# Miniprotein binders against b1l550, part 125

Target 1, 279 residues: b1l550
Amino acid sequence: MRLPEELLERARDIHSEAPSHRIKLDRVGSFGLKVPVEFKGFLLLAEADVWVSLPEGRRGVDLSRQVEAIYELSNPPKDPFSLCREAAISLLEKLNYADSSGVSIRFDAPLQDGESLKYYGVEISSIASDEIINKIRVEILGMTACPCTAELIRAYKSSEIAATHTQRSLGILEVSTKAEHPDPDKLASIIERAMSSPLRTYTKRPDEGGLVIRSLSNARLAEDVVREMIHLFLEEFGHLPEDTHILAAVRSMESVHMHDIYAERSFSLDEIRKEISSH
Short names: E, the ipSAE of ESMFold2; O, the ipSAE of OpenDDE; V2, 0.75 times the mean of E and O plus 0.25 times the DockQ between their complexes.

## First folded at step 13 (miniprotein)

Design rg5
Fold by ESMFold2-Fast, scan of step 13:
Structure rg5 (fold): chain B 279 residues (1-279), chain A 82 residues (1-82)
Amino acid sequence: as target 1 above (279 residues)
Amino acid sequence: DPVERAKFYFRYAKFLIDLAEILLEKGDVELAAEWYKEALELLEEALEIAEEAGNEELIKEIKEEIERVKKLIEELEKKLKG
């Protein structure tokens, strides 16, 4: 059975009606859309969320127009940064009842690792209102080695290089700025350099031994890694606007514990510079 | 205009199918299957809109494409398990 065309023409526009309660909603949209993007020469299928603010007097948003906005801009596939910014602006222009719009795009970014690839997590957002705010979050796994256990074993055995436990640690850098999105490869590099050593997709036994020895010689607490990430971030991205906000974090999957260790710091560039210069 | 919206989703689904074919040609069978599945969701959305609009020719065209894509996904999934 099919509904007559005339009945469909007379159907109410539910979305433009008054809601049951006059309450503004901050984000209403289509979440989990698959969109093609081109990232540094790779064609990737990314996951996207698109949303707009909904005023207190309107029952719903035009979801199909949200999907159209991002899909129009993704054909042909483009870089996810431009797609994110342009789609957020397009949404705000197309949906005139909205005060703000946003787009987030998530994908696993390929990074060259010898003759193979490794992947790190990227989430890019743009939020448009009377200005545009760009956010990027990068997550990458690395290795840490415990300096406390190393020192105890060194003292006990009187050895220059002490044995200690190693574990995988997840490094996180999140940047929110009115400037363009920072390069995620540079953020990933900062995280890896702050770790005891990076992880490899593949290594043979002699190379593996070298990585382990490097890690043991560069033992770091999660707290050490966060501080080093902040230091390296300021060297690379200190030129960003002073109101740029950063979150630096490490989650260490401790091999000797049933739980993880977590360390983080959030800050604006103006705050951290004042803190560092006061010491 | 619901007919134009249905046509838009239909065109976008076909665009994703074209990209999936490129991935398949490059040997990325698993990723190609994922893109075909996303295209299928868009085709089903286009069908729903077209059915509400009562455009019989568009309904027929979309249904034919849905059947084609479903068979292709099934074939690729068998290949991935095989």
Scores: ipSAE 0.034, ipTM 0.593, lowest interface PAE 6.7, mean pLDDT 83
Fold by OpenDDE base, second read of step 13:
Structure rg5 (fold): chain B 279 residues (1-279), chain A 82 residues (1-82)
Amino acid sequence: as target 1 above (279 residues)
Amino acid sequence: DPVERAKFYFRYAKFLIDLAEILLEKGDVELAAEWYKEALELLEEALEIAEEAGNEELIKEIKEEIERVKKLIEELEKKLKG
């Protein structure tokens, strides 16, 4: 039943009222929207967050306009990078009281793994104000082997290849830049190459054994993985603007401990270049 | 090559055994037992392949290791139940 138009006309616009406390809010919006996106030839249902700033003199945001903005741009489905940027801009246009807007899109990105598919987590974002900042976060699981245990075994048994415990490790790269979003597949590749070995969705026993042996032969601390991630990132993405901000992190789900090991470094490209050049 | 395949599984099993021994030294009996069990499975596979290949020397080596690992598992299981 549509509410009578007369009742709608009598209803005050609550959102446009002055708030009881004149305080600006940084982010107000709808979180957990479902939007279709096209990514690498796949049609995916992604989760989306949309928000705008709210000035001190306005009680609330027009949430319906926010939702409309992203859904209009989602039909037909498009790549998530364009969707984020365009939606962020559209939000500012539609909600003229906002001085900033943001869109975040999250999904599991398919990645070819032989005859099967694996995936990595990706969050693509754009924030619009006087400028547009593009952000991408990639998370992918890999395998690490502990070099400490390997060294203990080598010391005890003179073997060419020392056994060590292995664990799943989550690698994280987050990049914020005024340039276009970095390629998430490249970021995922950097993470995998920085670990002892990648994970596979389907392996035969011999292949699995080979993967483990490779891991054992390339034992790395979480700290090693993070440093390697940074190194590989600089090689691949060193052309990005100097004010580009990066978070490189690893969470190792230790197999011999009940706790995880975590390592991270946050930096700008300018900062890290100066650091490396000083050595 | 079946012989190389058998050797692969045998080497892999030995790695797990080495790890299990270290874990045992550290006092993690439960995890050590798990790795010994996994190693045993690999040894059994290695044995099957080696037998098919007719490599008598490899068969003998694997069998000796199987018996050793089985005994270790039994001992560890007794410790865990007790």
Scores: ipSAE 0.000, ipTM 0.137, lowest interface PAE 16.2, mean pLDDT 84

Design rg6
Fold by ESMFold2-Fast, scan of step 13:
Structure rg6 (fold): chain B 279 residues (1-279), chain A 82 residues (1-82)
Amino acid sequence: as target 1 above (279 residues)
Amino acid sequence: DPVERAKFYFRFAKFLIRMAEILLEKGDVEIAAEWYKEALELLEEALEIAEEAGNEELIKEIKEEIERVKKLIEELEKKLKG
C-alpha cells in the first residue's frame, strides 16, 4: 500500500529541527574514518576525523555530507597535508550553517633505517574559520640515559653494568601555525638528534650493545632533551609566524622504576624569543 | 537517499580494493591485506544500508563482492602464515 511510502516521503528532517536546548557545540562529526593517503612515495591507510561547529538553533549536522567531502577528495590518494587543508575548507563550504570545520589525519610514517624501516607517529590537522590553522604532532621512540649512570660506568669501566641503566623515551613535537604544516621528517630528525641515541629495528649484525654505549656516552636528562629539541626547532623553523605555538615533550620509561619521567614546555615563538633575548 | 548512500560506500570499498591490488603488485602483502579488510568492513556497511532500502539488485552485487574479497583475504592470510 501507498500509506507507508507516503509517510517515508514526508518524514521530518531531524537535523534541521530546533534542539532540546539552545546550546552551540564546538565539534560534531565523523571520527575514525579510514582514508587512503600518499606520503613520500608510500600508499598508506590513514585514520581521519572530520567535524564542524553546530549552531545553537540546529539539532544536528549532516554526517553523510561530511564523509562524502573527505572521500571525494581522497580519490585518487593525495598527500595528507593537502587532503587535510582541502577537506576542512570543503566542509565549511558544503555545510554553510557551520562557523568552523576541522580535519585530523593520523598515520605511522615509514622512515628508512639502514636495511629496514622504522615508523614514527604523525597526526596532522587543519581547522578552518575566517582563517586556517594547521597543526602537526610527531612522536618518536629513542633512548636516554642519566648522566649519573654514565659517571658510574666510567668508574667501573664496564659496558655490561652500563646496559642495565638505559631507558626508552618518547619524544614529542607539536606545532600549530597559520603557515603550511612543517615537514614531519624534519621534526622527526630534531627529536632524534636531541635524544641520547635513536632506536634501530634491524641490522645485518643485530647488536644492542652499540646503542647502549652510545646512549651512555651522550647521557641526557629528559629536561636536557626538551631544551635541545627547542633549540634545534628554533634553528630549523624560527622563520614561522610569531604566533606559532609549539609543544616539546619527552616521556622517559624508567627501567628501574614503575613510573615514568615526563618533561614538557609549550610556548609561542614570540614568547620564547623574548625569554631567550632578555636572559 | 539510502540507495545513494549504499552506492557511495560500495564505490569507496571498490576504490580501496583497487588500491590493495596495486599494493599487492608492489609486493606489500601485509599492507594489501589490511586494505582488503578495511574494504570488507565498508562492503558490509553498504550491504546493511542496501538491505534496509530493499534494493535487491544492489544487495546481490554487494554480496558477490563480499564473497570475492573474503576469499582473497583468506588466501593472503594463509600466504602470510606460511
Scores: ipSAE 0.011, ipTM 0.485, lowest interface PAE 9.4, mean pLDDT 80
Fold by OpenDDE base, second read of step 13:
Structure rg6 (fold): chain B 279 residues (1-279), chain A 82 residues (1-82)
Amino acid sequence: as target 1 above (279 residues)
Amino acid sequence: DPVERAKFYFRFAKFLIRMAEILLEKGDVEIAAEWYKEALELLEEALEIAEEAGNEELIKEIKEEIERVKKLIEELEKKLKG
């Protein structure tokens, strides 16, 4: 049943009214939209958030225009990097009362694992104002082997390969930059290389054994993993602008404890370079 | 390389054995027994490969470990039945 056109003409534009309290809002938008994206030859259904700022003199945001902006740009499907950037810009153009906009796209990124596929979590974002800031967050699971237990066992019984407990660890890299979005596969690779070993989707018994042995041979604390992530990041992405902000973090889901271990470092490229050069 | 493959299985078995030892120290006798059994299977595979490769030193080492693990399993099984 379509509402009679006459009723629509009489309806107040609620969104354009003055609010009861004149307060600016930083983010107003639609969260949890589904949008198709093309990523490395895969067509994926991603989750998207779109938002704009709301001035103090406007009661609400035109949400329909926000949704329209992202969907117009999503047909045909394109890469999520371009989609985020273009949509953020389009939002500012379409919603002229906003001084800032943002788009975030989340999906599981496929990653080749031998003859199979594994995945990592990725969130790609762009925030537009007087400038455009691109943000990417990558999360991937790996394995860590405990060096403390390994050392205890070595002290008790000399062995080439010290036994130790292993656990799943979630590695996180978040990068905010005025440059283009960093390559998420490279970020995922950095995380995996910083851990004791990567996880595999499918392994035969010998392959599994090899993975475990490699982990044991490369035992690392959560703290070690974070430091290694930062080190590898600087090697790969040290060319980014100095004001680029990075969060490196690990959540170790400890196998011998009921709690997780968490370690992180937040820094700008300028800050970390100064820190390293002072050593 | 068959020798390297045998060594791989042997090293992996040793890892499982060490884990089983830790489990025993914690009092998890049943789980430890299972890990020893798995280790034994790997040792047997390693032995077969080593025998095919003709590495006498490796064969001897694996056989000695097999005998040790078998005795441990027997002892643990007695403990579990008693």
Scores: ipSAE 0.000, ipTM 0.167, lowest interface PAE 13.4, mean pLDDT 85

Design vb1
Fold by ESMFold2-Fast, scan of step 13:
Structure vb1 (fold): chain B 279 residues (1-279), chain A 95 residues (1-95)
Amino acid sequence: as target 1 above (279 residues)
Amino acid sequence: SPEYKKLLEEALKLIMEARKLLEEGNPEEALRLLEKAFELAQRAFELAEDDPRTRRALLLMAIIRWLQARAYEKLGDLERAEELMKEARKLAEEL
């Protein structure tokens, strides 16, 4: 049932009223919007959140204007990075009472590996105020193998290839920068290279054996993977501004435990370079 | 030295028995054996006169700490388990 125009006009007036308490809110918006995006030749269904800051003297945000802003920019579908940045800027233009705006877009990104196709998680955001801060988070599964158990078995049994437990590990790289969003495929590549071996959507038996042997020959602690991710990140993205913030993390789904192992490091580029240079 | 070899062999025997106890759901008994195994491995480390012997003792100490962490996880003492895992990784890094 369509509501009368007069009712919609009265609802709009409520947003401009004084609130019950004069308190600023940091993020008010529309969350869980489904938007199509074009990513590297693929048409994908993404999930988007849009928000603005709300000043202490204003009761509510015009949510219809927020939804309009992102949908206008998503038709026809465009790359999610441009959509994210443009929508954040558009929100500040359309909602002039706001001090800041933000957009977050989440999707599963296809990654070509030989003749197979696999997917990894991507979340990007842009936060606009007097400047724009761009954030990207990439999550991809890989394989790790325990070096402690591997070495014990080799020492005890005199085996050339030590038996050890292997498990799926989730690698995470998150970057916050004033520059443009880093390429998520490059971030995913960094994570996979830091692991004992990558995972694949489709394998034949000989390929599966190869991945297992690779992981056993390249056994790594969660801490080893995080340090290697940081090293590889600095090689690929050391050109980013010094105030760029990075989170590198690994969650190992330990096959011999009822729980996971987790390791992380947060840092700015300035901070980590000084730390490494102290040798 | 002959003492070094004997200490490592006794530690390995205790590690194998502790692993079996963990699989059987007896983490408290496993921890007793692992404590004795660590004492033996640490004594072997102190007696090591070259890098290969030092590395073997360190490896054993790392494995014992990892198994102790696993046992404490089964007992619900997650804080102690995390500290023991950190010790295991630190020992393994020295290899």
Scores: ipSAE 0.000, ipTM 0.094, lowest interface PAE 23.5, mean pLDDT 81

Design vb2
Fold by ESMFold2-Fast, scan of step 13:
Structure vb2 (fold): chain B 279 residues (1-279), chain A 95 residues (1-95)
Amino acid sequence: as target 1 above (279 residues)
Amino acid sequence: SPEYKKLLREAMKLIYEAKKLLEEGNPEEALRLLEKAFELAQRAFELAEDDPETRKALMLMALIRYLQAWAYERLGDLERAKELLREARKLAEEL
């Protein structure tokens, strides 16, 4: 049999008690919440995490207040960027013992692909304290091809594995800035242009041949793709604040090996401009 | 032989120039250079006196066919590009 409600209500007061050890916690919250968002005309079901800092003298956070904060702002559904920023601010106001708050929202973003749609991964966050830091991570699959011409030809031992030297590769761009979140469609475009070829949601046999030939004509190492992503990023988003931090990375997925190839570079806009100007 | 080395060097120079033209968006001019490069590489193959010389000539022939496929892809002729990629593969199998 279940406990009376009055006993359950009294148990919730434990959050305000002193903890067993007086240690501050950086992030305590509700993770994996389902929230509706409106993105570029689409109604999408997103997944959200909400958290706050917890001071050394308080045993726990009020999780119901966290859920309340984001759900109040999600009806009617709004764009995920505004939701992220407004929910982070609301959390800090509702949970006055916290020094900082954060919200992360993840969803698959639709991208027009001819007459069809394809999807790429988006994760955004806003962390509020004395200032607001906005972060966005875009992940999209594409194709890369080894620039070793001899290797591409050597491995083509059957028609069914003609694409063995074209690998599925995950391109990653992550931006952390005091400015508004960059447009994820533009970040996805940068990644796709840096790749040997984009992946399509649907292709016919002749279209597949075209993608393979394009990949071979634009053969790039993972290291080449990362450098090209950085170059294209600077062309499109070089106007962002100098303390903006970027991660550019590529993970090449090998179908015949037990390991992946990975290349990355983290930098601030200030750092990368000084590096490029010295070369 | 001296003639083998001369043919190989001339083919390599044309390959370098053609690759630069492809990167600059001039596939038609690249194709003209690649046709000449293939003739030179094929003649070098016929003059090869040992296995390393034969292998180098075959490697250049395969590379030229691949670059021709790239050029035809840039011109929108995907069927011709596929034919050239098959020929490049066949040449590489001889390595």
Scores: ipSAE 0.000, ipTM 0.181, lowest interface PAE 14.4, mean pLDDT 79

Design vb3
Fold by ESMFold2-Fast, scan of step 13:
Structure vb3 (fold): chain B 279 residues (1-279), chain A 95 residues (1-95)
Amino acid sequence: as target 1 above (279 residues)
Amino acid sequence: SPEYKKLLKEAWKLILEAKELLEEGNPEEALRLLEKAFELAQRAFELAEDDPKTRLALYLMAMIRILQARAYKKLGDLERAKELLEEARKLAEEL
C-alpha cells in the first residue's frame, strides 16, 4: 500500500522546522546499510554508514536522500573506494544544508592463499567538507614467536633453532590521507611481511612444518613488528602528503599468558621523517 | 618528475591559503586562489608518468572543486556549488 502524494501538501515539513534547541549535530545518517561492492573481481556484501552534518537551525535530515545517494551509485556494484568517495560528494550535492558528509564501508577482503582463499578486514571512509579525507584500516592475523624465551632455551639446550612460544597476532595499519585510499592488499602485505610468519587457511603437514620453522627462525617482539611495519610502509607509501596520519599496531594473543600484549605508534609522515633523520 | 612535485606543492600551498580565506569570510579571494590551484593540479596530471602520481593529481583536483563549492555556498550561489560538486564527483569517478 502506497499513500497518495496529495497528503504531502497537508502534512507539516518536520525536517525543515526549527529544532527544540539550536544545537549543531556532527553526524546524522543511515547506519548499517547492506550494499554490494565489486572488489578485485569479487562480488561482496559490505556494510555502509552514511552521514551529514546538521546545522543548528534545522530539525532533521532527509534520510531518504542519503539512501538514494549511495544506492544510485551501488547499482551495478562498483569498487568500494570509488563508491565511498562519490557517495560522500553526492551527499553534499543532494543535501545543500550540510557542511560535511561521510561514508564508511566495511568488508572482509579475499586474498589468494595457495589453492584457497584467506580473508582480512577492511574499513574505508571518505569525509568531504573543506577537503576530502580518506581513511583506511586493514587488520590481518599473522604469527609471532617470542625471541626472549627462544634465547633462554637456546642457552639451555644449545640448539640452532630454539623452541619458543608462538601465537596469533593481529596486525593493524590505519591511514588517514588527503590523497586516494592506499591499496589494502599492499597494506595487508606490509603487515604479513613484518610478522614472524603469515597464517594460512590450508596447509599440508610438510608445509605446516616449514611455516613453524620460519616463525621460530624469525622471532619478533610486538615492538619489532610495529617498527618493521612502519619501515615497510615508508618504503611503499612515502609519496603520500606529509600530513598523512598513520596508526601501526600489533595485538599479540600470548599463548603463555591470560592477557594480550599490545604495541602501537601513531604518527604523521612529517613527524616520522624528522624523527628518523635526527639520530 | 621535479616539475610534477613542484606543481603539486604550489597547488597545495594555494589550497591552504584559500582555506584560511574561507574561514576569514573572504570566499571571493579564495575562489581566485582555488582556480589557480586547479590549473596547477591539471598540469601535474598531464605530467604524471605513473599511476600513483596520476591518482594523486586527480584527487587534488576533486578536492579543489569541493572547496570551490563551499565558497559558492558561502556566497549563496547554490546552483554553482552543485555544478562544482558534480564535477568533483566525476573526477573522483575517474580514480
Scores: ipSAE 0.053, ipTM 0.594, lowest interface PAE 6.9, mean pLDDT 85

Design vb5 (at its last look DockQ between E and O 0.91; V2 from the best seeds 0.00; counts 0 for: pae E 8.3 > 1.5)
Fold by ESMFold2, look of step 14:
Structure vb5 (fold): chain B 279 residues (1-279), chain A 95 residues (1-95)
Amino acid sequence: as target 1 above (279 residues)
Amino acid sequence: SPEYKKLLREAIKLIKEAKKLLEEGNPEEALRLLEKAFELAQRAFELAEDDPETRWALLLMARIRLLQAMAYRKLGDLERAKELLEEALELAREL
């Protein structure tokens, strides 16, 4: 085909030109691509972003090569962690002007919930340059109960079990490491264990009562949920490289406030160990 | 496997030195160190007995190939860089 070839040649000429302002760009890519993945026996439709760095002397990115890097690896569907790492390396191979590349893959992961399934959010990424950095973010809903309200009600009414307000809370763990991605199910378990009670997709009347009782028995401030998440994370993943970075956070939808309550802590493994040992 | 850990520590030390040489504009010296680092990481991979150790050694080998590829790109040898990136991809597929 004469016309399609000439158009493609012209497009490549434009992208290889120098820009009017010679400024390096950190991330230039295609975001929101749909790719199939296989996760723990489930076939899921994931959303992916792909990008590369763009040097100061190049005007644009080769769009077709960039998208090709992930699509050719996603058929047949494979494990999202392998897809993520392989696509990041393939981007560097296909786009020889880039000094770094990145791929992120987002999906809802199934988790056993008694007699049913529930889902939690997972986003993984791999950034390839002179090394590979693997990042995973897990988000899962749970329930929290206010200990201050429970204490006031106990003091006022002498009840055997204190009533308090409960609310839905979103727990977040984000890990960036040179090692392989941590198991997302273990991260989700840490978040749920740190909260007052896990949130269920389906409850029967007896199960609903049990969830409320567990929430009241484990009343925690948002700040204390984050502290517990860190404690549990160190028990499970303290073996990761010392320069591994973690963000632990919780966002609580407070029924008393018009706004959410948010708490977070970012740290590296070497930082948090020094902090704990100094107390 | 204390020999495995010693080999990995030596490889990591060489990688750090090579990265510094690349920052200083000495890619040829960096590449010599990276060849030695790869041999050590490969030896550590052969000695690894557990999945975490095996996977960590493979990841280190892939990282060395990436660093070598970036060094060759700076030297203008794009074909060597491509070959090394393909090797890094093959190593990542073993993970």
Scores: ipSAE 0.019, ipTM 0.605, lowest interface PAE 8.3, mean pLDDT 81
Fold by OpenDDE base, look of step 14:
Structure vb5 (fold): chain B 279 residues (1-279), chain A 95 residues (1-95)
Amino acid sequence: as target 1 above (279 residues)
Amino acid sequence: SPEYKKLLREAIKLIKEAKKLLEEGNPEEALRLLEKAFELAQRAFELAEDDPETRWALLLMARIRLLQAMAYRKLGDLERAKELLEEALELAREL
């Protein structure tokens, strides 16, 4: 049943009413939208969140206008970086009572792996207010080999390459900056290079053996991986603004334990430069 | 270029000062500084020699328009604020 349009004219605008409690809200929006994006020649269906701030004097947000804002910009499909930035600004324009807006887009990014594809997880965000803050989170799986067990095996039975347990480890880089979004492929590469070895979608037996041997010869603690990620990040992205914030983390899915090992460091570029220069 | 970098540094300085003025409840003076900052950023855009320089100048111009829009909202001029947001969106589309 479609309500008569005449009834809509008589209905109170509930969203514009004063709330029972005059409290500002930081984020009000629609979460889990599906939007098409173009990324590296692929057309992908991404998950999107859109939100704005709500002033203390307004009961609710015009949610339909938020959804309209992102879908208008999604046709034709464009790169997710542009979509985030443009949608964040468009939200402020369409919702004139909001002093801040935000957009987040999540998808699995394709990454070439020889003749096949592997992937990494990516979340791209933009927040608009008196500033534009661009955020990117990259998550990619790699392989780690334990140096502690390797040392124990070496001590027990002398070998050039000691046997050790290996596991999948999730590397995470999150960057928040007033600059443009960092290249997610470069971030993924940093994480993979910080691991004992990358993962492959498929391997032939000789390639599999070589991958494992490489991992064993490059055994790293979760702590080592995080430190290496930070080092490689500074080499590639040290040109970003000093107030750029980074989270570097690893979650190792330990093969000999029922629990995971986790390590992280949160820092600004200014803070970490001061720390390194003090040594 | 050295001139490009100088213009951007000066623009960023003015933005910081303007933000402080907005926090202090002086949107009129903030707007004067922001207009000057925009002119500097626009000149930097014209002097850009490569894509990174161009994109950075555009991003800074867009940020200035956003901050101006916020200042006009504080003044109760929603029409001018909307116009500036439209300009910010146009600049963002060029990125």
Scores: ipSAE 0.257, ipTM 0.700, lowest interface PAE 1.5, mean pLDDT 91
Fold by ESMFold2-Fast, scan of step 13:
Structure vb5 (fold): chain B 279 residues (1-279), chain A 95 residues (1-95)
Amino acid sequence: as target 1 above (279 residues)
Amino acid sequence: SPEYKKLLREAIKLIKEAKKLLEEGNPEEALRLLEKAFELAQRAFELAEDDPETRWALLLMARIRLLQAMAYRKLGDLERAKELLEEALELAREL
């Protein structure tokens, strides 16, 4: 049952009223929306969050107008980067009391893997205020191999010790920039190239042993992987604005321990260039 | 193009100065600099030789319109702010 418009006109506008406590809220919105997106020829189901800032003098936000903003722009489905930017700006246009707006979109991105596909995680956001900040986070699994295992094999001439020192590792690159979102496939490629080897969706019998041996020949600590990711990132994306912020991280799921190893570095492009040029 | 990059860097410098002026309570001068920044970004757009250059110029133009809109909101001119946000959205759609 829908109330008649006449009754709605007589009701108080609750969300435009003063709140019980005059406190500003940073993010108020609709979280966990399902939206279709078009990504590199694929139609994918993504999950979106939309929000705005709420001033201390206003009790609530127009949630229906937030949902309208993203759904109007998602039909027909478009690339998630355009959707993110456009929806953030549209939220500010539709909700004039908001000082800032944001949109976050998450999905699993397909990546060609021989004759099959593998998937990596993508989360993008656009935050609009007196500027627009675009953020992207890419997470992809790869393989790392302990350099100590490689050295142990060489010292003792035993291949049997090597088997326990390869493990799955999660590589993470997160970029916040005033430029457009970096291409997530390029970020995923950087992560995989920094690893001892990529993981495969499907490996034929002859290739299994070769993949492990290649990993051992390219043995890397989590710390090595992070440094290599930063090096490769600067080669590919060093042209981004100097105030671009990057997080590079690796979480190694150690096969011989009950705990993980984690390494990270956060930096701005200006900061890292000064550091590298000083030595 | 070297001229393209020069125009973008000049626009970005004006944006930074305009933000400082807004924080210092001089919105009139800030808006003057932002309009000049927009003209520089528009000229860079005309000189863009490939898609990445075109997209960066469009995004910078959208950012300038957003900053102008927020400045007008702080000044209480909600109608002008809405017009500028509509322009920012149109520029973002071109990306």
Scores: ipSAE 0.289, ipTM 0.740, lowest interface PAE 4.7, mean pLDDT 84
ESMFold2 (binder alone), look of step 14: mean pLDDT 88; pTM 0.885

